# Ledger of designs, part 23: VHH binders against Mechanosensory abnormality protein 6 (mec-6)

Target 1, 343 residues: Mechanosensory abnormality protein 6 (mec-6), of Caenorhabditis elegans (o01811)
Amino acid sequence: DLNKRVYNHTPGPCRVLTDNYKGTAGMTYVESQKRVYITLGYGRAHDLKTKTGIAFYKTNRTDGRSQQEMYDLIEMTINWNGYEYKKEFIPTGIDSYSSSNGRVLLYVINAHPNHQCIHFFQIVESSKLNHRKAICDPSFSSLQDIAVVGPDRLFVTNMAAFGRGWAQILEFSLQTGQGAVYYYDGSKLSTAASSLIAPTGIGYDAKRRILYVGSMIRESIFAYKVAKDTTLELLYEMMLLTSPIGVFVESKTGDIWIAAHPVIHESAWHYTHPENQNIHSPSQILRIRIQEEGNSWVTTEPYANDGATISASSSVVFTDEQMLIGSSFGRLLHCDLTHSYIT
Short names: E, the ipSAE of ESMFold2; O, the ipSAE of ESMFold2 at other seeds; V2, 0.75 times the mean of E and O plus 0.25 times the DockQ between their complexes.

## First folded at step 10 (VHH; framework vhh_7nfr_2)

Design G_50D (from D_7S9Y with S50D; at its last look DockQ between E and O 0.09; V2 from the best seeds 0.00; counts 0 for: pae O 14.4 > 2, placed apart)
Fold by ESMFold2, look of step 10:
Structure G_50D (fold): chain B 343 residues (1-343), chain A 121 residues (1-121)
Amino acid sequence: as target 1 above (343 residues)
Amino acid sequence: QVQLQESGGGLVQPGGSLRLSCAASGFTFSSYWMSWVRQAPGEGREWVSDITQSGSEKYYADSVKGRFTIARDNVKNTLYLLMDSLKSDDTAVYYCARDRWSSGYEEFDYWGQGTQVTVSS
């Protein structure tokens, strides 16, 4: 909507963790390590000059660090094991799996326009990644996000049949429904859902076996039941009236956190001119608690900004009374949560 | 047909050294990551170290960093663990394991019978 306004508010004190990269697009929380992993440099997929990489933020406040060290990001070193396309790596969507022996696996979408792939890593020291393999299928035209349901078992969203350009713009305008959710079972890739309109963020509630998939153009979240054979049954569509980009599901409560763009035309303008710092897209974070599946839920808005502080929010993580907000082309934000209703 | 046979365990004094070996047969040894895993009395199995197919990268649990060295010989199909500065907490059965990274079924698909390492005065 062309006439929407955004009222700024925060759940508590906020600060910028980094402004050194053009994009902090994806995040995942690894509870066994008390770390949030962040993908850096998404802006390179949109022709911005930026470094790319993966870093983590330590959420543990009692680990003996000083006050100044508490907000540090630690960059990961990647051992590519001879992978020949390592220079075409633009990390974005990310998720993890923790095994019973303490080994942590990391799954990362490569958003490079000419090399759309899913990369498989092991975290192999405090700050190293060991590359295992990449899956690069011809159907991958516009990979957005990833949700892990088991070791090497994952869903990914592919937003459109065309990765960029006028064909993609026409596809969105006509709502032709050429987006998909793909499933990888550890050896084979298959289509789990088809005919979707601009699927974006994806999140999995393991306790309830429900997969949530955002649709940017429909301004909604689709909820799917994940069967034992991993087929998806559409349960319902949750109309948000804002464009969901990132989805995070709390493991303890099942609450759904959404990074959203409330003014779609300002978001579109920002994505086409990401280098222009006079152009902003509002940033919104929603928290949804399901009361009765398909029938009722409660929505709160822990964060909103007109774009001056953070533009084009794309990811969110909540843990340990802390909220992190990532953005497609800009800074990473950290907030302490002090509002009693939200905590 | 896959066989892993550990050797080189024994009784050693604190501060001492041991070299464990694992002879592999029945598979293409150089195609797999290999690992050491240990189990202390009354405890679960604890991952100790990994090594890549070529031996170019080596990974260690925090409890053994700087004291243990993993190595492999792809001509002799043998995995090694060089243990130095041994402590009483290192007392365990040490297992050689084949690491199956290409699927999500199991992290280690074949194990040896283990070799006992005992650190005491």
Scores: ipSAE 0.000, ipTM 0.190, lowest interface PAE 13.8, mean pLDDT 83
Fold by ESMFold2 at other seeds, look of step 10:
Structure G_50D (fold): chain B 343 residues (1-343), chain A 121 residues (1-121)
Amino acid sequence: as target 1 above (343 residues)
Amino acid sequence: QVQLQESGGGLVQPGGSLRLSCAASGFTFSSYWMSWVRQAPGEGREWVSDITQSGSEKYYADSVKGRFTIARDNVKNTLYLLMDSLKSDDTAVYYCARDRWSSGYEEFDYWGQGTQVTVSS
């Protein structure tokens, strides 16, 4: 809708955690560490000048830090272990796996146009990442997001057959369904779902074994049952009437948080002119609670902004009554949740 | 029933080498990550190394990287730890453990009885 308007609201007080990167596109929560890991610098994939990297935010408000330190981001140091293409690293989609004996693994999508890969890291020494390997398949043309289902077992979304340019624009306009979900089983990559229309965000509910996949063009979330052999069976489609970009699933409740672009033509304009500070795309965060019957749900909207405060929201994490919002080309927001009707 | 039995421990001098084995039975060995964990006298358990189902990926704690090699033989259902350049602080009981990846965060559900490794001059 060409005349769709966005009315600003927040779930409580918000602040900017960083404005120093062109993009804070992906986030994952590691409960054992009480940390949110954030990927930085997605704008470099769209020719913006920015540093890239990974940082974390500490969610524990009672760990004795001062008011000044409470909202700090801590940047990770990456030990590439001799990896030849480390300079072609533009991190975006991210997820984690936590082991009971202290290992924490991070899985990160590299969105570099000429080096689209999945990078495998282990967190060591509090703020260091050890690079373990990269999977760089020729089919990776437009990797978007990643959902981990076990150690080195993961699903990724590939949004389109054509990575950019007029061919991708035509692909979306015709809704040809050239996107896919790939599965990596620890040794081999395979196609888990094909003929998808612009799959974007992906999230996994391990308790219920449900994989949620967003479709930007269909403005929907698809729910798949993940079988024991990791094959996918479509359960239902949740029509959102907004373009989902990021998906976060609460591990305890199964509630689904969506970072969305409610005005798709303004989003498209923003993505084609990301250096122009006067061009914004509205940002929206939805929370979806699935009802016990499995095919009905209640949707709330904890956050909406016309793009002036945060443009093109791309990721969301909720934990400890805190919400973080990442964006494709801009700042990272933190909000305290103080409105009981959304908790 | 799941059974894990370590062997190959012993006394060795600093700079020496040792090979540990873990015989596995009662489960489909090739379907699981396997790990080595050690416990020094008076200390808690310390993760040493992991290996994936096929053996295609191997991981090591910083304290042993470059000196230890994990391996598996899925035909013989056996896990190995090859230890070179041993130091006195490698002295510990070494345990073989089965990784449980499919049920959430808990990683190890079965342990062997352990084999003693002592590094002394």
Scores: ipSAE 0.000, ipTM 0.206, lowest interface PAE 14.4, mean pLDDT 84
ESMFold2 (binder alone), look of step 10: mean pLDDT 84; pTM 0.854

Design G_6D (from D_7S9Y with S102D; at its last look DockQ between E and O 0.05; V2 from the best seeds 0.00; counts 0 for: pae O 13.4 > 2, placed apart)
Fold by ESMFold2, look of step 10:
Structure G_6D (fold): chain B 343 residues (1-343), chain A 121 residues (1-121)
Amino acid sequence: as target 1 above (343 residues)
Amino acid sequence: QVQLQESGGGLVQPGGSLRLSCAASGFTFSSYWMSWVRQAPGEGREWVSSITQSGSEKYYADSVKGRFTIARDNVKNTLYLLMDSLKSDDTAVYYCARDRWDSGYEEFDYWGQGTQVTVSS
């Protein structure tokens, strides 16, 4: 009996922040605003009926809000500035760039199966996004996630050469290595890494200049050194024995948080039948603390669920003793790592 | 390799105008956001303005909005700051900076030597 077993546990009390969208796939933390931005509605890319959009959660729990308001999500209003294809917007991967003066830019992947793009926004006023531009390239077939390394300078993962259907399934089964990491330098798109096997989550440690890229099929995180000219040098591979989907890097410690799918065949079944309430995929969150770069690290598992509470975890953020978990087709969870607001 | 050289500073009266220039070399100028940052005597550095790669979007600190205009010429590899309605609190060394906004407090990776702007009667 070699089945992988998932034993449910949490790092503290957890609650559902929203169940109103089919998918809460991507998240980014903006320290200067004390906000986590969440992309909503990824299920539409898989033909589920759902509203799409971007919302944020306020992490400052001492700002005078009531108990009912403390866990509210606030939806962003998007000023598209005349962008023609706004109705085809299915936001998923997201990252941000901010300065010490509070200026914040937001970069969002559009996962629409026939209109995959990177959208550039500025956060304005309290809850408004101004659309700046979109970059849409024929090579974008299965964009997954984005890591920002400078203003309008970003890496993006493209998981497979085929964006859907039996061709993609065959590609994964043969492990052909047709995924890539693309780099956008503010004017031109280029290939930063090629021949990758199902790259998914991506996260950047700015202090150490290390880019972490997950591989769903290899069940690993690859660490790349980002040179001054933004070229990538592979440093090492961390085997996880679970499929990484989302990557979050703590800015202060460099600790790596991973949203993972521990049972790949149940994940595949769930993605095939996202509308079926009885089909679940386990959700797992790992935290990796580097002890000696490239040689040793400590892995802990703050959260695991057999899929009943949250299925197919796709993103994670941690800040201020709070953890948020997003999912590909379902709800958004919030967990306390302490009991300070419940007792 | 990267070289940024500011010019155009000087002494002006309150309400006066100046045009700062920054000549860039050693990198692909049109691929980067560029910024102006200033430092008053005894103060920390204060972000003033930024401009996108193409120049299509321009950003200003609240303290200078409506008075300063940033511009770039990607053929000449030159960044500009047009400063109008100058006030005494605009007195500072103005730096041209290659914008690299990173997590934490590391925003700019290369700086010019600075040019002094003094607003005094």
Scores: ipSAE 0.006, ipTM 0.356, lowest interface PAE 10.0, mean pLDDT 84
Fold by ESMFold2 at other seeds, look of step 10:
Structure G_6D (fold): chain B 343 residues (1-343), chain A 121 residues (1-121)
Amino acid sequence: as target 1 above (343 residues)
Amino acid sequence: QVQLQESGGGLVQPGGSLRLSCAASGFTFSSYWMSWVRQAPGEGREWVSSITQSGSEKYYADSVKGRFTIARDNVKNTLYLLMDSLKSDDTAVYYCARDRWDSGYEEFDYWGQGTQVTVSS
């Protein structure tokens, strides 16, 4: 709808953590470290001049840091171990796995238009990444997001047959269903779901074994049961009436947080002209609590902005009464939630 | 050629302390994560603690957190486990293990012979 209205509100005090990169697109929370990892520089996939990298934010507020240090981002150093295409790295979708022996693995989508891959890292020392390997497949045309279900076992969304440009826009207008979810089992890549319409954000509820996949064009979240052999069975569709881009699932509660674009034509315009500071896309964060699988859920809206403060929200993390919002081409936002005692 | 030799085990009273050491040779010690793993009588092996190459990050099983401290000396090629507030449930053979940090799964490729820790009154 071309006449949608966005009414600004926040869940509490908010602040900009960084505005120094053209894009803070993806985030993952590592509970054992109390860190949120953020991918930086997605705008370079749309020919914006920006540096790229990965940083983290420390969520522990009682670790003795000063007020100035409390909101710092710490940039990671990457040891590429001789990987030839390191200069073609545009990180976006990200997820993690924490092993029982304390090892933390990080899985990152490279959104470079000519080098779409899944990169496997191990977090080492305080702020270093060791590159382990990359998976690059000819079918990767528009990788969007990643959900980890075990060590080196993951699902990824590929949004469209065309990677960008007017061909991709035409594909979405015709709703041809050329998107897919791929599964990597630790050695081989396979198709887990096909003929999907613009799959975007993806999140996994390990306790319920449910994979949530957003569809930008259908303005919905699809819920799939993940069988023990990792095959997917469609359970139901949650109609959102907004375009989901990022999905975050709380590990303890199973609550689903969604970064969404409520006005899809303004989002399309923004993605076409990301360099134009007068072109904004509204940013929306939803929280969904499942009451009965497939039958009922409660949706709330902790955050909404008409695009002036943060444009084109693409990721969200909630932890420790804090919410972080990433964006496709812009700043990273942090908010305190003042209603933490709401059931 | 890879050798791991544990020492420092023994008999100790509940509430007591021990320091285990593991001398490493035959490989570049500073290039690997190192771990302690224990095996109680009649039980399988249980991961205890891990430490990164430089020693900058340390990880512990919930059963020992706050009581045990892992450390390494990359000049002396030695791994340590400082054990405080020992309980009877800590009785086990403790093994030093070289960690396969690049595998994406929990696998240790070389083990020592182990050192016995017995916590008994």
Scores: ipSAE 0.000, ipTM 0.264, lowest interface PAE 13.4, mean pLDDT 85
ESMFold2 (binder alone), look of step 10: mean pLDDT 84; pTM 0.856

Design G_7E56D (from D_7S9Y with S56D S103E; at its last look DockQ between E and O 0.75; V2 from the best seeds 0.00; counts 0 for: pae E 4.9 > 2)
Fold by ESMFold2, look of step 11:
Structure G_7E56D (fold): chain B 343 residues (1-343), chain A 121 residues (1-121)
Amino acid sequence: as target 1 above (343 residues)
Amino acid sequence: QVQLQESGGGLVQPGGSLRLSCAASGFTFSSYWMSWVRQAPGEGREWVSSITQSGDEKYYADSVKGRFTIARDNVKNTLYLLMDSLKSDDTAVYYCARDRWSEGYEEFDYWGQGTQVTVSS
């Protein structure tokens, strides 16, 4: 859509948390720690020079830190325990599981073109991760995002049969439905949903047992009921008219936050030329408040940008009147939510 | 050789306070998460609180949040539990436990003999 326009606005004051990485693609909120974990360096998968890693942002604004320190990121160190392919680690999709006894497990998608895997970590100190294992399967061609439903129990999206190149572009153009949602039960990987059209972001509402899966090409969010045996039943489709990339579900309200690319051809151009500073993709954040499951919901747009400030938004977290926005190849933003009429 | 010795338990009135201590020996204390676990008569063991190696993160069961404070002294190799606003439901044997989480294991591998806390009017 050559005539689609993006009108810039914010939910309140915003600032850049970091410009130092080519990509801040994935985020997860750990309420027990009051931390947002962020994956860094997705641009490496597209041949950009960047560090890769995992960092966190502390959400507690009243913990005695100065205004200068309040917005710092703290980088994690990783004990790989001799893992052979640690140099092929390009973290992107991320989610967590927290127990009440202080144990936090972190699950991270490796987006390396030649090493598509799910990495399992334990947080073993304030800023240290212990690598437990990796699950790498031949079917993993384009892993996008991950949603955790229990300790070592998770869903993951695989966007396409072809991981890159013109074959993937043709696949999307024909809408062949070669994407899937896989389920890992702690021991075995299985297919939870198949024949999906470019599934991307995924989020889980644990209280309602609803799994939300974005479709980039359909420009929709699909809602699935998760049965006790973890089978998925499609409940409904929410047509967004924008390409969802990241999904965040508020644990308390069930509100759904979407990081989206409103102009898909500009997004495609940006992804093929991520090094070019003059090529931008608009960034959009939506909030969906479900009024009646399957029948009624209200959508608002807390953030929109034509790409000049942040390009290709890929993830979003909302907590404690704060919103963080990650991007595929660029900076990480933080906004305060002070405009009640727009959120 | 690993030894954990709790102390500081006793009889206290509701609303009162106690400080539990756990002396650790036979291992590098500062390399481990440490935890308090309690067991009421006839009940299973209930996790109470945990603290990281340096003490920079502290975790509490919902039943004790705001009333109990865990602390450690890595110079004295001692773990503490400061218990305020005690209730009758807090009556239990309190155990100090070494947590192997920092090694990537989801277990408590050594326990003390416990100290009795009794909240009675």
Scores: ipSAE 0.084, ipTM 0.532, lowest interface PAE 4.9, mean pLDDT 86
Fold by ESMFold2 at other seeds, look of step 10:
Structure G_7E56D (fold): chain B 343 residues (1-343), chain A 121 residues (1-121)
Amino acid sequence: as target 1 above (343 residues)
Amino acid sequence: QVQLQESGGGLVQPGGSLRLSCAASGFTFSSYWMSWVRQAPGEGREWVSSITQSGDEKYYADSVKGRFTIARDNVKNTLYLLMDSLKSDDTAVYYCARDRWSEGYEEFDYWGQGTQVTVSS
């Protein structure tokens, strides 16, 4: 529908965790640490002046911190180990792998227009990352998001053949299917799915071995079975009637959380003019509960905003009755879940 | 020279408690993750617990979670393992190990001589 309207609502009280960066685009939850890691500064990829980096939010409400400290965002220090292109680091999509012995790896997409790469980090101290390597491939033109299926084993989405601008807009209007999902097996990069129409968010349900991939233009989530050899088999499509940008899968329930843009032409306009105060894109969060795989699911909408509070939502994390919402060019939002309409 | 010396092992009845200590010297103790690893008779080494440099994060094998507590004192350069609700399956030599994860490697590079823990009778 060309005349979609967004009616604001929240799942409970919300607050801004930070407004200091032009973009809080990606997030991942590390349960062993009870931390949400957030990538900062995506707007730099669209020529906005901003600091870039990685920070975390502590989700444990009973750890003895004061009420004021409960919402603090803690920035990570990165030991680059001499990496030549550290100044060209614009972090966006992020995911993690945790072992039971406390070793945590972070995998981060670099969205720099001239240096699209996957960066591999180790969390070696509370606030310190150790950079191991970067994988940069000529096929990376518009990397969007990442889903980890094992240590150094991951899927990434590449949205389009053209990285930005009017050429990308034309590509989407013609629905040419130039997007892909790539797979890294720990040593080699390969194409896991090709000819996709604007793949964006990606999330993995490890228990069911299902990979969910958003399609911005089709306004859908595609579910793929991940075989033991990590090849993908398309199972079904869930029509959302809204453009999915970020996907988060709850490890305990398998519920799927989606950060979405309900008015795609306003999103496209916002991305081409991110500095314009009169241009914003509505933000929407959906939750999908699978009732019968492939046959039935229940969709609810825990959050919606016309863009005044948060514009162009790009990521979502839910844990411990808390929801965080990241945005492509703006603030990071935190909400408590106190309204029963989500359940 | 890096040195790790465990102590506090002994014989204890099932359900009992024991406190292990590991005195560390020859390196900057507060700069390293530290771990406890055990070896039962006729078996390979089994990771038990790990603790971060400051002690702000603690990790346990499923077999000991809820019963064992790891701790460290960076002033005394000492690592601890408090073991409660001991079972016969906990009988092993317990080793204190320096964890190279602090340097980004998934390995233990220095070990103590071990202390025997026996749960029986």
Scores: ipSAE 0.298, ipTM 0.707, lowest interface PAE 3.4, mean pLDDT 86
ESMFold2, look of step 10: ipSAE 0.016; ipTM 0.442
ESMFold2 (binder alone), look of step 10: mean pLDDT 85; pTM 0.855
ESMFold2 (binder alone), look of step 11: mean pLDDT 85; pTM 0.858
ESMFold2 at other seeds, look of step 11: ipSAE 0.196; ipTM 0.642

Design G_9W (from D_7S9Y with R100K Y105W; at its last look DockQ between E and O 0.78; V2 from the best seeds 0.00; counts 0 for: pae E 13.4 > 2)
Fold by ESMFold2 at other seeds, look of step 10:
Structure G_9W (fold): chain B 343 residues (1-343), chain A 121 residues (1-121)
Amino acid sequence: as target 1 above (343 residues)
Amino acid sequence: QVQLQESGGGLVQPGGSLRLSCAASGFTFSSYWMSWVRQAPGEGREWVSSITQSGSEKYYADSVKGRFTIARDNVKNTLYLLMDSLKSDDTAVYYCARDKWSSGWEEFDYWGQGTQVTVSS
């Protein structure tokens, strides 16, 4: 049903954390630091003029900061260590690995149309990143998102054979299975799943060893068992009837949060005309609680907007009764959750 | 040549305090994270604490949090571990370790010889 209507609601009070970048596309939560890291400037991959970079939001509300400071974003300084292609960096998908000794590694997708790569960083000092290496492969045509399963061990989604434009639109219309999930084992890249239809968001439940992969065109989430040797076995498909873009898995509960586009033709129009302020794509956040793996789950909708407040939601993080929503070309939104709104 | 030399260990009664020092030479000390790691008799090595290059952030294992304080002096090229409220479970050889930060994961490339800390009544 193409005439789907979005009914606006929020899980509690919301505010705009930033409107200064053309894109706040990806986010990851680092619990040991109480920080959400956000990638900035995805719109540059679609010819918008914007600064690119990585920033973080501090989730700890009792750390003594003033009311003015509690919603600040802090931009990271990147030490590229002589990397030659640093000016072609358009960060999007992001995930992290935390060790017990306080070391935190960040893994970031570069969505530059002509330089698709996975970048490996170490977080050093309060607001600095040290670049360690980049992996660039000819098969990377439309990298979307990344899920980390160990130090330098990760899965990444490649959405389509064509990186953008009319060829990609035709590919999606025909539903040809040209997408893939790649696995990097610390030294070698391999194909973990192939013939996928527009894989987008990806999230990993470490306790259950389940990898969730969104399919934008099928409007569903695939659940894969991750074997000890890191091969993937498809377990089931959860039909959402909305296009998943970002996936976040709560480490404590295993609950799955999804940033989704409920009206796919408006999303497509927005992506082709991101400068046009009259073109919006509705934004939706779903929460899925697995009751019996493969057999039953409960889906709720903590947030929905017709696109006027936030357009084309692309990422979500939930932590400390707070929800952040990133978007492909625009605002970063923050909401406080209250008990009465989520039952 | 990278060298790390621990000192300040000894015999202490429960509830007592010690300050461990690690003198570093042969490298630019202020460019590296530094850590303390301990090993009790008959057990594997256990990470205790880490500190960033400037000392701006400090990390502790749950077993020592609130009792131990890591610090560094980048002028004197010295790493410290201030241990308060010592318990018998803290008895171990304590090692100073340099973090291989360029690798991006938990790997210590240089270790000291260790200093014995014994907590007994």
Scores: ipSAE 0.006, ipTM 0.403, lowest interface PAE 9.7, mean pLDDT 85
Fold by ESMFold2, look of step 10:
Structure G_9W (fold): chain B 343 residues (1-343), chain A 121 residues (1-121)
Amino acid sequence: as target 1 above (343 residues)
Amino acid sequence: QVQLQESGGGLVQPGGSLRLSCAASGFTFSSYWMSWVRQAPGEGREWVSSITQSGSEKYYADSVKGRFTIARDNVKNTLYLLMDSLKSDDTAVYYCARDKWSSGWEEFDYWGQGTQVTVSS
């Protein structure tokens, strides 16, 4: 599966924002602050030695910082408020809610294999997080990603019935459909969609009330209408013929950005042996522009790499003509968009 | 008991300026976000501005950005709203509110009595 050729291209100049963590898996954009928050250290869930944490990148390039400072990441300090399991924190999926009173909440998936949880944070001052609570449920076996639809109201994807190991590998091979989308309404957890095949990335278009859910094994994006009572109605499937891992929806346009693995078997080998430098998973970023909902869309590919520069792309954010790409076990990339996209 | 007392309202002409103050007592002022909220006659409440515990970050509704400035003095336990370039649609009762952020979803748990701001020629 390794060494399959993917034709490399970029949307413009790219640079590495960090290579100091084994994993930069999740990202969310907070427009009110002009910041992208990044989760660090997913590789620890796969026994790689790495620091974990949350950092942010400032997207405003005209705020008076020097060229050297402009690409810095700023690490958040976390006040755990006495939470006993703070040492078992491996952050991955992340999303945010910004209120009109300036309050910003972060919601973070803990991918620790023994403590799969959703952590609720508030952003306080410039660079501090206050831990508010954690939701840990026995059904959480392989949480992947999170989409916020209101304050303390969110959808999460759970990819498989088995959290890791040979049982999970067999589950994927048989395509048993044991994944789910859960909904948390602020007090109670419920199942919003069931019998899904390896759901991964999830993104919400608040203007249109459409929830997009990736299926790694089906190589598709499913679009759901989110009813006023928050029940989900399947609208359609977009066949990608590549495995979606991360989903980002532009709030203004509704354009859908996807971090994808074009060769799923190479991705599977990479995830089982992340320490092996000879095993890479190609990285691909797609952009989908909906022309007529459910009927027609245009797909372009702003970024592709055979895995040598960035392996196993897992998240993408686009804002202010900037694209950030996170990866499951490796570096974080930043690109300026100055070139034509390839369809 | 938590007390919030607004002052500084009044009648002003369009383009004029006012400074609102809110004296706080009965709680540790520096431990809370503080906000200004306004209510025009016959309308619902509209959030205006918020400020963090230390005053390091300040937030504004789009309708007042560039015209209003929120500030706090944690020594005097006082919240301020400096209003410039006032317009007739800024006419409202302005309330000082304690932000109950740590209690989850509720935004404001204590309110002052309000101070009337009237912008008319």
Scores: ipSAE 0.000, ipTM 0.260, lowest interface PAE 13.4, mean pLDDT 84
ESMFold2 (binder alone), look of step 10: mean pLDDT 85; pTM 0.854

